VH-VL binders against Cap-specific mRNA (nucleoside-2'-O-)-methyltransferase 1. Designs and how they scored, part 6

Target 1, 225 residues: Cap-specific mRNA (nucleoside-2'-O-)-methyltransferase 1, of Dictyostelium discoideum (Social amoeba) (q54wr1r214to438)
Amino acid sequence: IFINRAAVKMANIDKLADLLTPIIPVPGKPRDFIYFGDVCAGPGGFTEYVYWKKTRGGKIKGEEGLDLDDVVKGFGFTIKGQCDWNVEKFSKQIPIHNFVKEYGLDDTGNILKSENIRDFSSKVFYNTNGFGLQLFLADGGINTDGKESLQELMLQQLILCQILTMFETIGRGGNFVCKIFDTFTPFTIGLLYLVYQHFQSFSIVKPFTSRPLNSERYIICKNFL

## First folded at step 5 (VH-VL; framework fv_temelimab)

Design b15 (from b1 with heavy chain Y109W)
Fold by ESMFold2-Fast, scan of step 5:
Structure b15 (fold): chain C 225 residues (1-225), chain A 124 residues (1-124), chain B 106 residues (1-106)
Amino acid sequence: as target 1 above (225 residues)
Amino acid sequence: QVQLVQSGAEVKKPGSSVKVSCKASGGTFSDYAMHWVRQAPGQGLEWIGAIIPDFGTAAYNQKFKGRATITADKSTSTAYMELSSLRSEDTAVYYCAREGYEITYGSTWYMDVWGQGTLVTVSS
Amino acid sequence: QIQLTQSPSSLSASVGDRVTITCSASSSISYMYWYQQKPGKAPKAWIYAASSLQSGVPSRFSGSGSGTDYTLTISSLQPEDFATYYCQQSYSTPLTFGGGTKVEIK
């Protein structure tokens, strides 16, 4: 029932890693509540999956009378335009009225601009009362056809900025999912080792729903230290 | 509407270095990658390297390893290409050219706007 | 590195002629880019993503191709079209150009 393959990819990853159960509960919230971030992932497949699972397929809206603000709250950050969030295409049973779309200081959604990262981070800080995120999702990418060109340099910077945004917003015990590709430079390896040092567990997974010849992989990092 | 304006012609001696500038106007400098391409007299185009001004990180053609340095100054919207240990074979017109990029689901655009070129002559 | 071979290196044609130039890559790529250069001038972006015309390029120009073989065609050559045309790939670093095809007056 998901709008695109990104939601199905996230379902596969979560099924393998159990990412939506927080190790440290959010003060003032029920034990299994999470704040989460979703960057570079318009039109919103990862966000759709998280809300679907946390609301038990939408049952919170009618069957149990639960307040959505006591179940899950997401913060999205993606480039503004045609690949922007399309919540109207989400499964009709998913309540998402508390999802917050952010586009940074200049309203572009460009994560490569430090002022936009800072603006997004500030809004997450204030909205979570300084506690931070229990789940950070980063699905940014470039055309895989050009991974050995100047686009490879752009990919390195995209991964760096996604990781920087994660470090600025993630809370202790938080889980991190980030798209990576097979081409590793010394810079990218060093960056992944830095991430590795900050989580209790680190693994690399290829989602079953990714194309057979696709170089796409995800790092799955559990329990931010 | 966007225009790239390069510094003037230079005459250099073998073993010296040259630094060419490229100033962008009419548009957001940081939204583009800046390439450097040269053309020797009567010959074809050869890529030297490129920089994304937002990052200051550059990619190079290995032929110019250790000799070319590409930098950018976002405050003045200016990119630079410095080439050291000049030889007579480095005599060429040096062009800067911009390439657009998109971050999420990104693909690079082609080099859509070019500077007027800077003639660098290496003699004696 | 990916080598681009243009054919022919030069050609002589008359106004009104149909002109076709070819660019072959040493390995498969997704897109090809074309530039027009007149004597003493900087190259101009002409065709991008194999078949899309840059703004201001006359409709008599077209591009086609995929994989290793790409073509630029001029359906009816005009006086302002006499120039050197270069293909270029950005699929793999270093970015490379073809040797150029000089379109000359017959």
Scores: ipSAE 0.006, ipTM 0.504, lowest interface PAE 10.4, mean pLDDT 79

Design b16 (from b1 with heavy chain Y101W)
Fold by ESMFold2-Fast, scan of step 5:
Parts: sequence; structure tokens; C-alpha cells
Structure b16 (fold): chain C 225 residues (1-225), chain A 124 residues (1-124), chain B 106 residues (1-106)
Amino acid sequence: as target 1 above (225 residues)
Amino acid sequence: QVQLVQSGAEVKKPGSSVKVSCKASGGTFSDYAMHWVRQAPGQGLEWIGAIIPDFGTAAYNQKFKGRATITADKSTSTAYMELSSLRSEDTAVYYCAREGWEITYGSTYYMDVWGQGTLVTVSS
Amino acid sequence: QIQLTQSPSSLSASVGDRVTITCSASSSISYMYWYQQKPGKAPKAWIYAASSLQSGVPSRFSGSGSGTDYTLTISSLQPEDFATYYCQQSYSTPLTFGGGTKVEIK
């Protein structure tokens, strides 16, 4: 039913960690409502899963007559171009019309630019009435399986910028999921320690759907302090 | 949407240097590695090196290390490749090409956008 | 450095023919990339990550392979397909290209 592996992967992570139930409810919204962000997210597998789960496969709109804005609202940030959003190919069961695509100040979606992080963060702040996100998803990365030396530098910068964007947008009690790779660099360890200090719980997992030879892992961080 | 526009053809004498420019338009400059690739007349493609403007770091093919210098000016969205101690064997079309990255699936993009090329002729 | 060997270096084919170009790496790599170049023009991105077609590339093109051996296939050659095709690896620096395969009209 899902259009890519990321949706299945997110389902596995959510089953393990129960990430879609907010500890702190959004003021003015029903108890189970969440704002969420999905960065480096095209074509949208994590977003597809969250909307599917929160709308009960679309049933909540039809049977309960609830406005989608009282169920879930997502903010996406991804590079414009080949791997941009492909929401038209999402399962037809999923209502997604309130999903907001952001591309930053220069309209490129480049998370490596601080002005684009600030623009995205400002729009999230405005659209959540200052409350911030209860779920931040970061599935960006670069495959370091090759010996390409530039790839490691690019990966470190990407992980840093995803984490910075999370810090600027996440609300108290929010949950964070971020793809990491087994690099063991001092820089990466320092970033993970910084994240560790700001959440009540911190776990590193390899989802069932990840390839055996792939170095990818996810950090799962619960309850932003 | 992104286009790369290179400087015009150059004729240089042996022992001199040449500096070719590559201006990016229609998108952001900083978020891509910019590569330089050359092609001698009737020959294949040869990688010279690349720069990541945001990191200020450049990597080179060892064949050109010490003669090639790749730089970037973020304020003008322009990358440069300077090749010194020119020889007749350096006569080639020089291309700039950007390498974007796939930030969603954990893989890099390949060189998806290329400049039109700059012919550098080294003759006396 | 990883050496890429393309075979054949040139071929003559007719419209409608199935064409296969091979690229062999001197050591195992994860992905291969392909470019199409017409005379007097810059190379065009054509196939990335071994099998993914660049936007705008006709579906008659396909890429496959793993490890050391990769192929580009044209299922039914068209007049606009006559060009030189280059494979390229980014697995290790320096980045290297194959010698090219010139696809000529018969």
C-alpha cells in the first residue's frame, strides 16, 4: 500500500517506540492531535505513514466527520527537484490536503543553508502558534559504503543541519527520529551526545526493513526537555 | 531549473595558466559539489577535481594535484578552475558539473547538470 | 584508482535494434552512472545508481548490474539515440569514467 520503504520503516519504528501519542497535548486541539515535521523527506514515505496512521487509513474523515486540521498537520522540508514530494502517488486512502511543503528562503529546500533553516523554523513557529512540533522526522543521509572522502564531510553537515532544524522547531515533550550511520567520528559522537542531553530517553535501533549490509541506524529520542 | 554557464574559449601559450569560470543560476550554489571534468579532442572524459563551497574543501585527481586549483565564490555563485604550467596535452574542452545529493534515501546524486564547456587551446 | 573498461568501444546498429553496452570495474563498487554525449555537446546525465533513469530519459533505456559488471541496454534503438555513452563511478576518488561506447547508425 505504501509507495516506498521509508513508510514501512517508520511503521516498524513507531511500533517499537509509540511516537504518535503526544505526552503534552497541543493547546486548542483534541488530545491525540500532533504537529509533525519531516525533513529531507521527499518523496514522502514517513509523511505517508503518519497521515495513514492518524487518519486510520482515511476512515476518521469519512465516518467521524472530523476536520483534518483537528487530527494531524505536517510540515515538510526537502530539496526541490528529482526527489521532491510525490504526494500524488500516496495511497488514495490517505487525506493529506493540509500537509505543508516548505522550501526555505531561497525556495531550494536546501537544509544546509542556515537562512533556509531559519525560514522553515519561522513558518513552523507561526503555523503552530509558537507550540512547535510533537514529532520531528529526519530520514536524510548519504551512503558512505563507497570510499568517497567527500561523502563523509557531506554526511556530517547533513546530520548537523537536521539536528539544528529539529532544535529550532521541536516543542517540549516532542519526539525525534533521525537516520544516522556508523561513522564513529568525534563530530558525530558529539552531536549524538548533545541530542542525548535534551531528551528523556534515547535509543539507537536498526529497523527490520534495513538491509543487513547497510550501516544505517535510527536514533529514537522521546520527550524533549 | 539550475543552469551552469561557463566563460569563453581561451588560447594560451605553454607554461602559462588559465582560469575558467562556471556561474550557477536558477537555484542555490552552496548546496552542491561542483566538479571539473575535461575532454581532449577525440578522447574520453577525465575528472580533475571538485569543491564543496559550504565546506571550503576541494578534492583533486592526483594527476592534476599541484597544477589545478578549484575555488568557489558563494557571493557570485561562481566556481573556478585554474590550471597552471600549461602544456599542449592540456588542450581540451573543460566542463563544470554539479553533483547534488539525495537527502532522503542516503545516497549522493551524480553529476546531473553540466555547463556548456570551455575550449582551452594550448599552442605557441 | 578504479579503472572502468567499456565494451564495445564502438558499434553499428539499425533503428529498432537491441543494444547492450557493458562497463567493467577493476574492483567491486556499489553503483554505476551513465552519461549520453552527442558530438559538440556537453554530456547529459542518463542513468544513476545503476538502474534509475534521469528525468526525461525514454523508458527504452535501462541499466543493471552489481559488483564489477554493469550494463546499459536500449531495447529498441531510435535515431536520437546515436551518441557516445560513458559509464562513471563515484565509489572511490578519483572519480573515473569508462572510455566510452560510440553507437553509430548502420
Scores: ipSAE 0.000, ipTM 0.439, lowest interface PAE 13.5, mean pLDDT 79

Design b17 (from b1 with heavy chain Y101L)
Fold by ESMFold2-Fast, scan of step 5:
Structure b17 (fold): chain C 225 residues (1-225), chain A 124 residues (1-124), chain B 106 residues (1-106)
Amino acid sequence: as target 1 above (225 residues)
Amino acid sequence: QVQLVQSGAEVKKPGSSVKVSCKASGGTFSDYAMHWVRQAPGQGLEWIGAIIPDFGTAAYNQKFKGRATITADKSTSTAYMELSSLRSEDTAVYYCAREGLEITYGSTYYMDVWGQGTLVTVSS
Amino acid sequence: QIQLTQSPSSLSASVGDRVTITCSASSSISYMYWYQQKPGKAPKAWIYAASSLQSGVPSRFSGSGSGTDYTLTISSLQPEDFATYYCQQSYSTPLTFGGGTKVEIK
């Protein structure tokens, strides 16, 4: 059904935390509609899950019955190239034709560049009529090809940029999911504390599908204040 | 092709500090970690530390923590290594070397480009 | 810290000889890196990720290994290959180098 393990991870997280039911409805949209963002998430497993869930496994076909724009709309941001969105390989029953792929001002998809964050955030603001996102997903990671000696420094900046992008795009009542690792520096602890202060609930989980020796965890934050 | 050019040789007295520069040309400065490695006369290679210019924080070998400070100026594509409280044992050739790192998607890169080296002599 | 032990510390060989240098890590790592250094010169990147040759490195060089044991091999030694070779790990900080293997002419 799903093409990658990220979709399965998201399904398990959502089943526990009920992330796709908005606390505050989007003005002018049906109650269950959400805008969502998915950053650093090529080839798109989290996006595939959200569209699958919201379209009831493709039973809501966008052009038949209820318009897809009244069900869900996503905004994606990921590095351009081989690890880019693989939308054409998603389950063919899932309609995602209204999904917006963004690559930032310089067209690279590099979230570490502030001009790219600003460009993405401006497009989200414009396309949501200033309301912002009800769900922000950040599945960014750094593959050092088994070299972990500098992973800590690289991850600090990636986590910072994902969190900054979230703060610039999330709407009141929105939910946030972000991949973290068991590398708690003072910098990372400070960022997590800042995030903690801005949500009604905060939890840290290890997905069932992650490797036993993998340091991968997710923070799940509900209801942006 | 990327080149690393280091500052010239230094002669320092014990207890003083030295600051060596490493200027990168060609390629993207922010796509690399910049390492500092030293080699005492007739000895092997010893890692001092590294900085990723985009992050601004450096990683250090415990032996040099508190004495070494590694910084980077992205506007001039220059990395610096400052070593304080110099001893005669700090006499060595100091090298800068880049490690290619794709920040979003890691790489198999290692210290693939090295500077010419800076001889630092500590003598009274 | 991860210690890297190279053997031998030095060897004497003739042109055309097969040369093998080993590097042993005190704990398991994913990859090993190798550098060639000639007297008075900066080290040159030689082999990365255990077995990949840096651009410009002759095909007579090869690298292999996994876990704790890694090897650099020269299938047919040439005059320009006489140098000191260092292994290096990037798996954990501090980054460490082996003690070096000096390949000398016989």
Scores: ipSAE 0.005, ipTM 0.483, lowest interface PAE 11.6, mean pLDDT 79

Design b21 (from b1 with heavy chain Y101S)
Fold by ESMFold2-Fast, scan of step 5:
Structure b21 (fold): chain C 225 residues (1-225), chain A 124 residues (1-124), chain B 106 residues (1-106)
Amino acid sequence: as target 1 above (225 residues)
Amino acid sequence: QVQLVQSGAEVKKPGSSVKVSCKASGGTFSDYAMHWVRQAPGQGLEWIGAIIPDFGTAAYNQKFKGRATITADKSTSTAYMELSSLRSEDTAVYYCAREGSEITYGSTYYMDVWGQGTLVTVSS
Amino acid sequence: QIQLTQSPSSLSASVGDRVTITCSASSSISYMYWYQQKPGKAPKAWIYAASSLQSGVPSRFSGSGSGTDYTLTISSLQPEDFATYYCQQSYSTPLTFGGGTKVEIK
């Protein structure tokens, strides 16, 4: 049972789209192995779901004697500090010891900095032997309890930087999930059209765990071209 | 360690304009909101507005809308606040201050680094 | 706009005293922020997100509160703590500050 709302959202999305079995297998790994990235997603609900699903609730480690490195490997990138990864809660239920937490060149986890995106991308490239990620998850957001112009601009920049990080790290045949909001600007529409052009499948969904008046939506993109 | 250094004291006549600068060093400039806050002699703090240099868009306290203009020059890591149609009640120390974090998941940020202040005196 | 009311506006206290400063918001907010200002100096960030101490702030300081009511407490006042303290909200624009509480020597 998932204790994080983000894990429940990811489970619903994956049930509809089958995101954890990409078309192109990783060379040198079992067919069902994936590399994945999870950006701006503290405290880690999407990561919790992926490890739970791939390890069959933790049973694989005990029953089959498989090394976790032959099952799944994730790379996380989130702001260091208050909303950072909660590894302790996940480790109680799910094997997650090979999950790599990255914080970029300046060790802040700030995805808005191009140097941090570059550092993260380089580490992903090195650690996947150039193959890249088969699943990229982006659940980033900011608190906008008020209707503040500065917060809206930061949100647009956040969406841009998540998409840029995805393009830098995703492998061919990879799948992409990204949080968006239904207040569309010409800038955001242009970004979504660019993403649309690079995947075989593009969908927009509202997860069931979202409040009725919440503008939160997710794009689900399958098979990177 | 980010430091903010402001321009020197100004003496202005009523009806004129003043432009105060705030130069950032030792850290990132473009991603943090830069705020302007003033304090009249013996009084409390009053927020004027803020800019995120990377976007060039400024937000203002409605009290100053139309008189205050906040800008930033990323090439020199310098923020500016220009206040027009000066009155004697605009006499104050003007501070620049930047937010300590750039984004969060459910939190707003506060002003963790402050400039030394610029005294603007409006007198005839 | 959200109005912040600080009380008291000033207080006189002795070294070793427990000092409590309150800040009330005109509508519910998620967090409160506090600044310390000494005469002739710029404000210093002191407490963020209602209860988190800024790096370098002594542990005798604490913050608490939720909704509309927030408090800054000094458990045992020291000579270097004599200053004016301001609360501030970032929940909505315009950003607003309380009127300040001046902590004076008794």
Scores: ipSAE 0.000, ipTM 0.439, lowest interface PAE 13.2, mean pLDDT 78

Design b3 (from b1 with heavy chain Y105W)
Fold by ESMFold2-Fast, scan of step 5:
Structure b3 (fold): chain C 225 residues (1-225), chain A 124 residues (1-124), chain B 106 residues (1-106)
Amino acid sequence: as target 1 above (225 residues)
Amino acid sequence: QVQLVQSGAEVKKPGSSVKVSCKASGGTFSDYAMHWVRQAPGQGLEWIGAIIPDFGTAAYNQKFKGRATITADKSTSTAYMELSSLRSEDTAVYYCAREGYEITWGSTYYMDVWGQGTLVTVSS
Amino acid sequence: QIQLTQSPSSLSASVGDRVTITCSASSSISYMYWYQQKPGKAPKAWIYAASSLQSGVPSRFSGSGSGTDYTLTISSLQPEDFATYYCQQSYSTPLTFGGGTKVEIK
């Protein structure tokens, strides 16, 4: 049903942390509505899961007749090209027509460029009337064990840029999920401590669907202060 | 298409410093890591360090710890390597070389484009 | 630090000869990279990821290996192939090069 393993992984994380039910309701929306962001997210597994869960597998349209804009709205940011969004491959039962794909100021989707982060953040701020996101998802990675020197440095900066984008867009009471790896530098540890200070709860988990020898972990941060 | 052009040869006295430049043209400067490698006369290649211009962070060979400083200026598409406290043993041709990288996938490209080299001679 | 031991340090060969250069790493790595350098010139990218030829490199060149042992082979040596060849690893910092193999004409 889901487009890739990322959707199954997100389902596992959400089961543990109840991430789609924010503490603070969005002004002008029903109490269970969320705005969410999904960065480094192509082809869209996390996004597919969120829309599936919030629309009750597409049944909310049939049962309630609700406008999708009263249920959920997502903002995606991913590098343009082969690993771009594949929304046409999503389950056809999942309504997703209000999902917004962003590629930053230079239209590349490169999150490592501060101009692109600012452009994405401005669009999120405008589209949420300044309230910000109730869920921020960051599944970016370079698919390495972190042992190669420049790949470690790249991964460190990718994590930094994802966190900076989260700080620019997340609303009070919002939840944050970010992929991390076991090869931390002092810089990355300091950055995670900064994140820790800004949320009511902070945990590090290995999703049940992740292989035992995979270095992949997720930080799950609840209730942005 | 992409070319790396380095600054000209330098003659320095022991204890001084040298700063070599490497200007990229024909491609996107910030999408690549920039490496510095040296070669003493008649000897092999030795890695000094590298910088990813978009990040402003550099990695160094511990042999050059505290003496080498690698920087990049994205506005001029130029990378720099400064080496201080020069010794006669630092006499070498210094090369810059680019390495591509990808954000989404765990891939690196090796040093596919090299500068012409800058001869630094350290003598009294 | 991963040390790369390249052998032989130099060899003399004739046009048409098969030439084999080996590079051994002090610990297991995923891939090896090779560069060609002619006297007075900058190194040129030659082979990447152990076995992939850089664009423009003649098909008589090949690379192979895994783990700690890697090889560059020239199936039929040509006059323009006389150069020094260096192996290099990017698996761990610092990046290291082999000592080089000088391929000289007989």
Scores: ipSAE 0.005, ipTM 0.482, lowest interface PAE 12.4, mean pLDDT 79

Design b4 (from b1 with heavy chain Y105F)
Fold by ESMFold2-Fast, scan of step 5:
Structure b4 (fold): chain C 225 residues (1-225), chain A 124 residues (1-124), chain B 106 residues (1-106)
Amino acid sequence: as target 1 above (225 residues)
Amino acid sequence: QVQLVQSGAEVKKPGSSVKVSCKASGGTFSDYAMHWVRQAPGQGLEWIGAIIPDFGTAAYNQKFKGRATITADKSTSTAYMELSSLRSEDTAVYYCAREGYEITFGSTYYMDVWGQGTLVTVSS
Amino acid sequence: QIQLTQSPSSLSASVGDRVTITCSASSSISYMYWYQQKPGKAPKAWIYAASSLQSGVPSRFSGSGSGTDYTLTISSLQPEDFATYYCQQSYSTPLTFGGGTKVEIK
């Protein structure tokens, strides 16, 4: 079905939280249409799931007579290179031709650079006519192989930059999913509290497709205020 | 070809500070963590710390925390290591070395490009 | 702090010999890294992730190991291989190096 564990993980999260049904319809679009963002997302498992679910496994194409632009449209942001998008490996029946790949102002896909966040955010603003995203997905991580001090600094900045990108692009009523780890610094706790303040509901979950010993968790935030 | 070019040799008195520079050329400075490693005469390698230029925060070996300050200037593609309260046992060749990283899927890299080294001699 | 114990500290060998250098970590790690250093020169990246050769490293070099025990092997020693070799771990901070193995001409 899916190309990797990230798609299965997203399916599990969505089953629990019903993330793909917008409470505020996008003006000029059918009621169930969404714009979504997927950052730190190569090779595209979360994106594959969203397109699969929204197109009903590809069946909505032709059978319903709907243009893909009336069903779903995604904006991706990931590091250019080895972890880049691999959309040709997606299931053939999933139409994804309107998916927009962004790499920021310097064409690197580095979300740690503020100018790249601003560039991505501007493109989302223009492409959504200022309405913003109904779903923001952030599955960024770094190797948990053992450079604790350097890894903590990298993870704090990664989480900060993902959250900042979300705040700059999410629309009212939008949903947010972000990977976190189960050990928190005061800095990370402060960021999570800020996120908590801006959503109607906030949950922390461990997808059962993750390794039992893995410290990986997701915050699921519904209905941006 | 990526090169790291370090500042020249220094002779310092005990109790003073030294600041060594490391200029990157031929590659993307911000994409790599920059490490500092020293080697006392006839001895092995000792890690001091590292910085990720993109967010300007540094990690340190606890042995050097409080004395070492590692910084980076992205506009000049230059990393710096300042070591204060110098002692004679700080006499060493100081190396900068880059390490690639991936922030999304966590692939590890290692110190693949090294500077030529800067000899710091601490004597009165 | 993870301590790396490198053995032997020095060895004498002739061109054509098989040379084996070992590195033992005080606790289990995922990977080991190796550097070659010649007198008066900076270290050169040599082997990464236990067994992958850095670009330009001759195929006579190989790395192996897992957990606490890692090995660098030179299948047929050449004149340009005489150097000091250091193992290094990046599993835990502080990053640490082995004491080095000096490969000397006999």
Scores: ipSAE 0.000, ipTM 0.451, lowest interface PAE 13.4, mean pLDDT 79

Design b5 (from b1 with heavy chain Y105R)
Fold by ESMFold2-Fast, scan of step 5:
Structure b5 (fold): chain C 225 residues (1-225), chain A 124 residues (1-124), chain B 106 residues (1-106)
Amino acid sequence: as target 1 above (225 residues)
Amino acid sequence: QVQLVQSGAEVKKPGSSVKVSCKASGGTFSDYAMHWVRQAPGQGLEWIGAIIPDFGTAAYNQKFKGRATITADKSTSTAYMELSSLRSEDTAVYYCAREGYEITRGSTYYMDVWGQGTLVTVSS
Amino acid sequence: QIQLTQSPSSLSASVGDRVTITCSASSSISYMYWYQQKPGKAPKAWIYAASSLQSGVPSRFSGSGSGTDYTLTISSLQPEDFATYYCQQSYSTPLTFGGGTKVEIK
C-alpha cells in the first residue's frame, strides 16, 4: 500500500537525518513543536509518520495538559480526488484532527499552478504567524521509469514547483525532504544547486526500501539559511 | 464532452510556413499535455512534439527541431503548431492530441482525445 | 530512439477469427499504447498501459506484454473492427509509433 511504504521511507530518512527536532523553537510553542508541510503527498504516508512520531504513537492522547496544537501541526497540499488524503486509514490511535488539507485557489490541489502555490503559501503564513515551516516534505511523482522524456519534463516541473512552494513556506532552520529521479539533467542539477546554496547541509540518498531499478532518490536538506 | 477542434485545411508553397491551431472546447485545458502528430498520405503516424500548457515548455522530435514551434495560450484554451521551411514531403494531415496526467503518485495516460486533423498540402 | 516493429503489416481475416498483432520495441519499455484508426478518421485511443481497455472498447479486445514484446488480440473479429492498429511508446522521446497493422475483413 502507498501509505505503509511512504511511512517506512520517511522513518529511514528521519533516522539518518533527525528531521523532527527544530533548531529554532517556534515562538509561543514548546521546544519540540513543529509546523510541517507535506506536498503532493496523498494518501499521506509521510504525514502519518510525522504525527505518529511526534505524538509518541498516540500516547499523548491520554495525557492531560498536552493539546495536539502544542505538539505538531501539518499542512497538506495534494490533488483532489483519487490520490487525495486517506486519513481514515491512518492508525486509529494517532490524533491528527489539527491537520490542514489545502487544495489551492482553484480547489484542485494542482501544485503546477502558480496561483495555487500562492494560496497555499498565504495560508501557511497566516497559520504560522509568519514564522513558517520547520519541516517541508515533497514526495510527488509522475508515472515514469526515468526514461520517459515527456514525463521527465513533467517531473522536472513538479520538482521545481515543490521547491518553489518550499521556498515560499519554509522558516529559518527548517528541514527539507524532496523526492528526485534523474539527477543528471542540467535543469535538475541547477535546481539542486539552488537548494544546496540555501541549507547548511545537503545530502542525496537512496532509501534502503527504494526499488533497485527505480532512479528514485531523496534530497535531505537541513537548516534553511 | 471534451473536443479538440482544429483549424481548416491549408495549401502552402515550398519555403513558406504554416500555423495550425487546436482549441479545446470541453473539459479542462490544464492537467494535459498537447501533442502534435502528422500522417502523410497512405503512411503511418509520426510524432512532432508536445507542450504542457501549465509549464509553458515544449518537447520536439529532433527531425523537426528548428522548423517546428509548439505554443499554447491558456486564456483561449488553444495550442498551436507552426512548421517553417515547408517542403513537398511535409504534405500530411496534422493532428493535435491530448495526453492526461495525474500528478501525485502520478499516472501519465495516453493520447486519449484527438482533433479531427488539418490537411496541409505543400505544392507549387 | 526506440523503434517499434509491428507484425504483420496487414492481414485479412473472417468474422469470428482470432486476430493477433505484435509490437516489438528495440529496447525495454514499461508500457505500450494502442490506437485504432479507420480510413479518413483520426486515431482513437484503444488500449493503454499495455492491457487496460479504453472506455467503450469491446471486451473481445485485449492487450498484453512487458519489456520489449507486446500484443493486441481480438478474440472474435467483427465487421466494425476493420481498421489500422498502431502501437505507441512514451517511454523515451521521441515518442514513436509502430508502422501499423491493417486489418481487412472480407
Scores: ipSAE 0.007, ipTM 0.481, lowest interface PAE 11.3, mean pLDDT 79

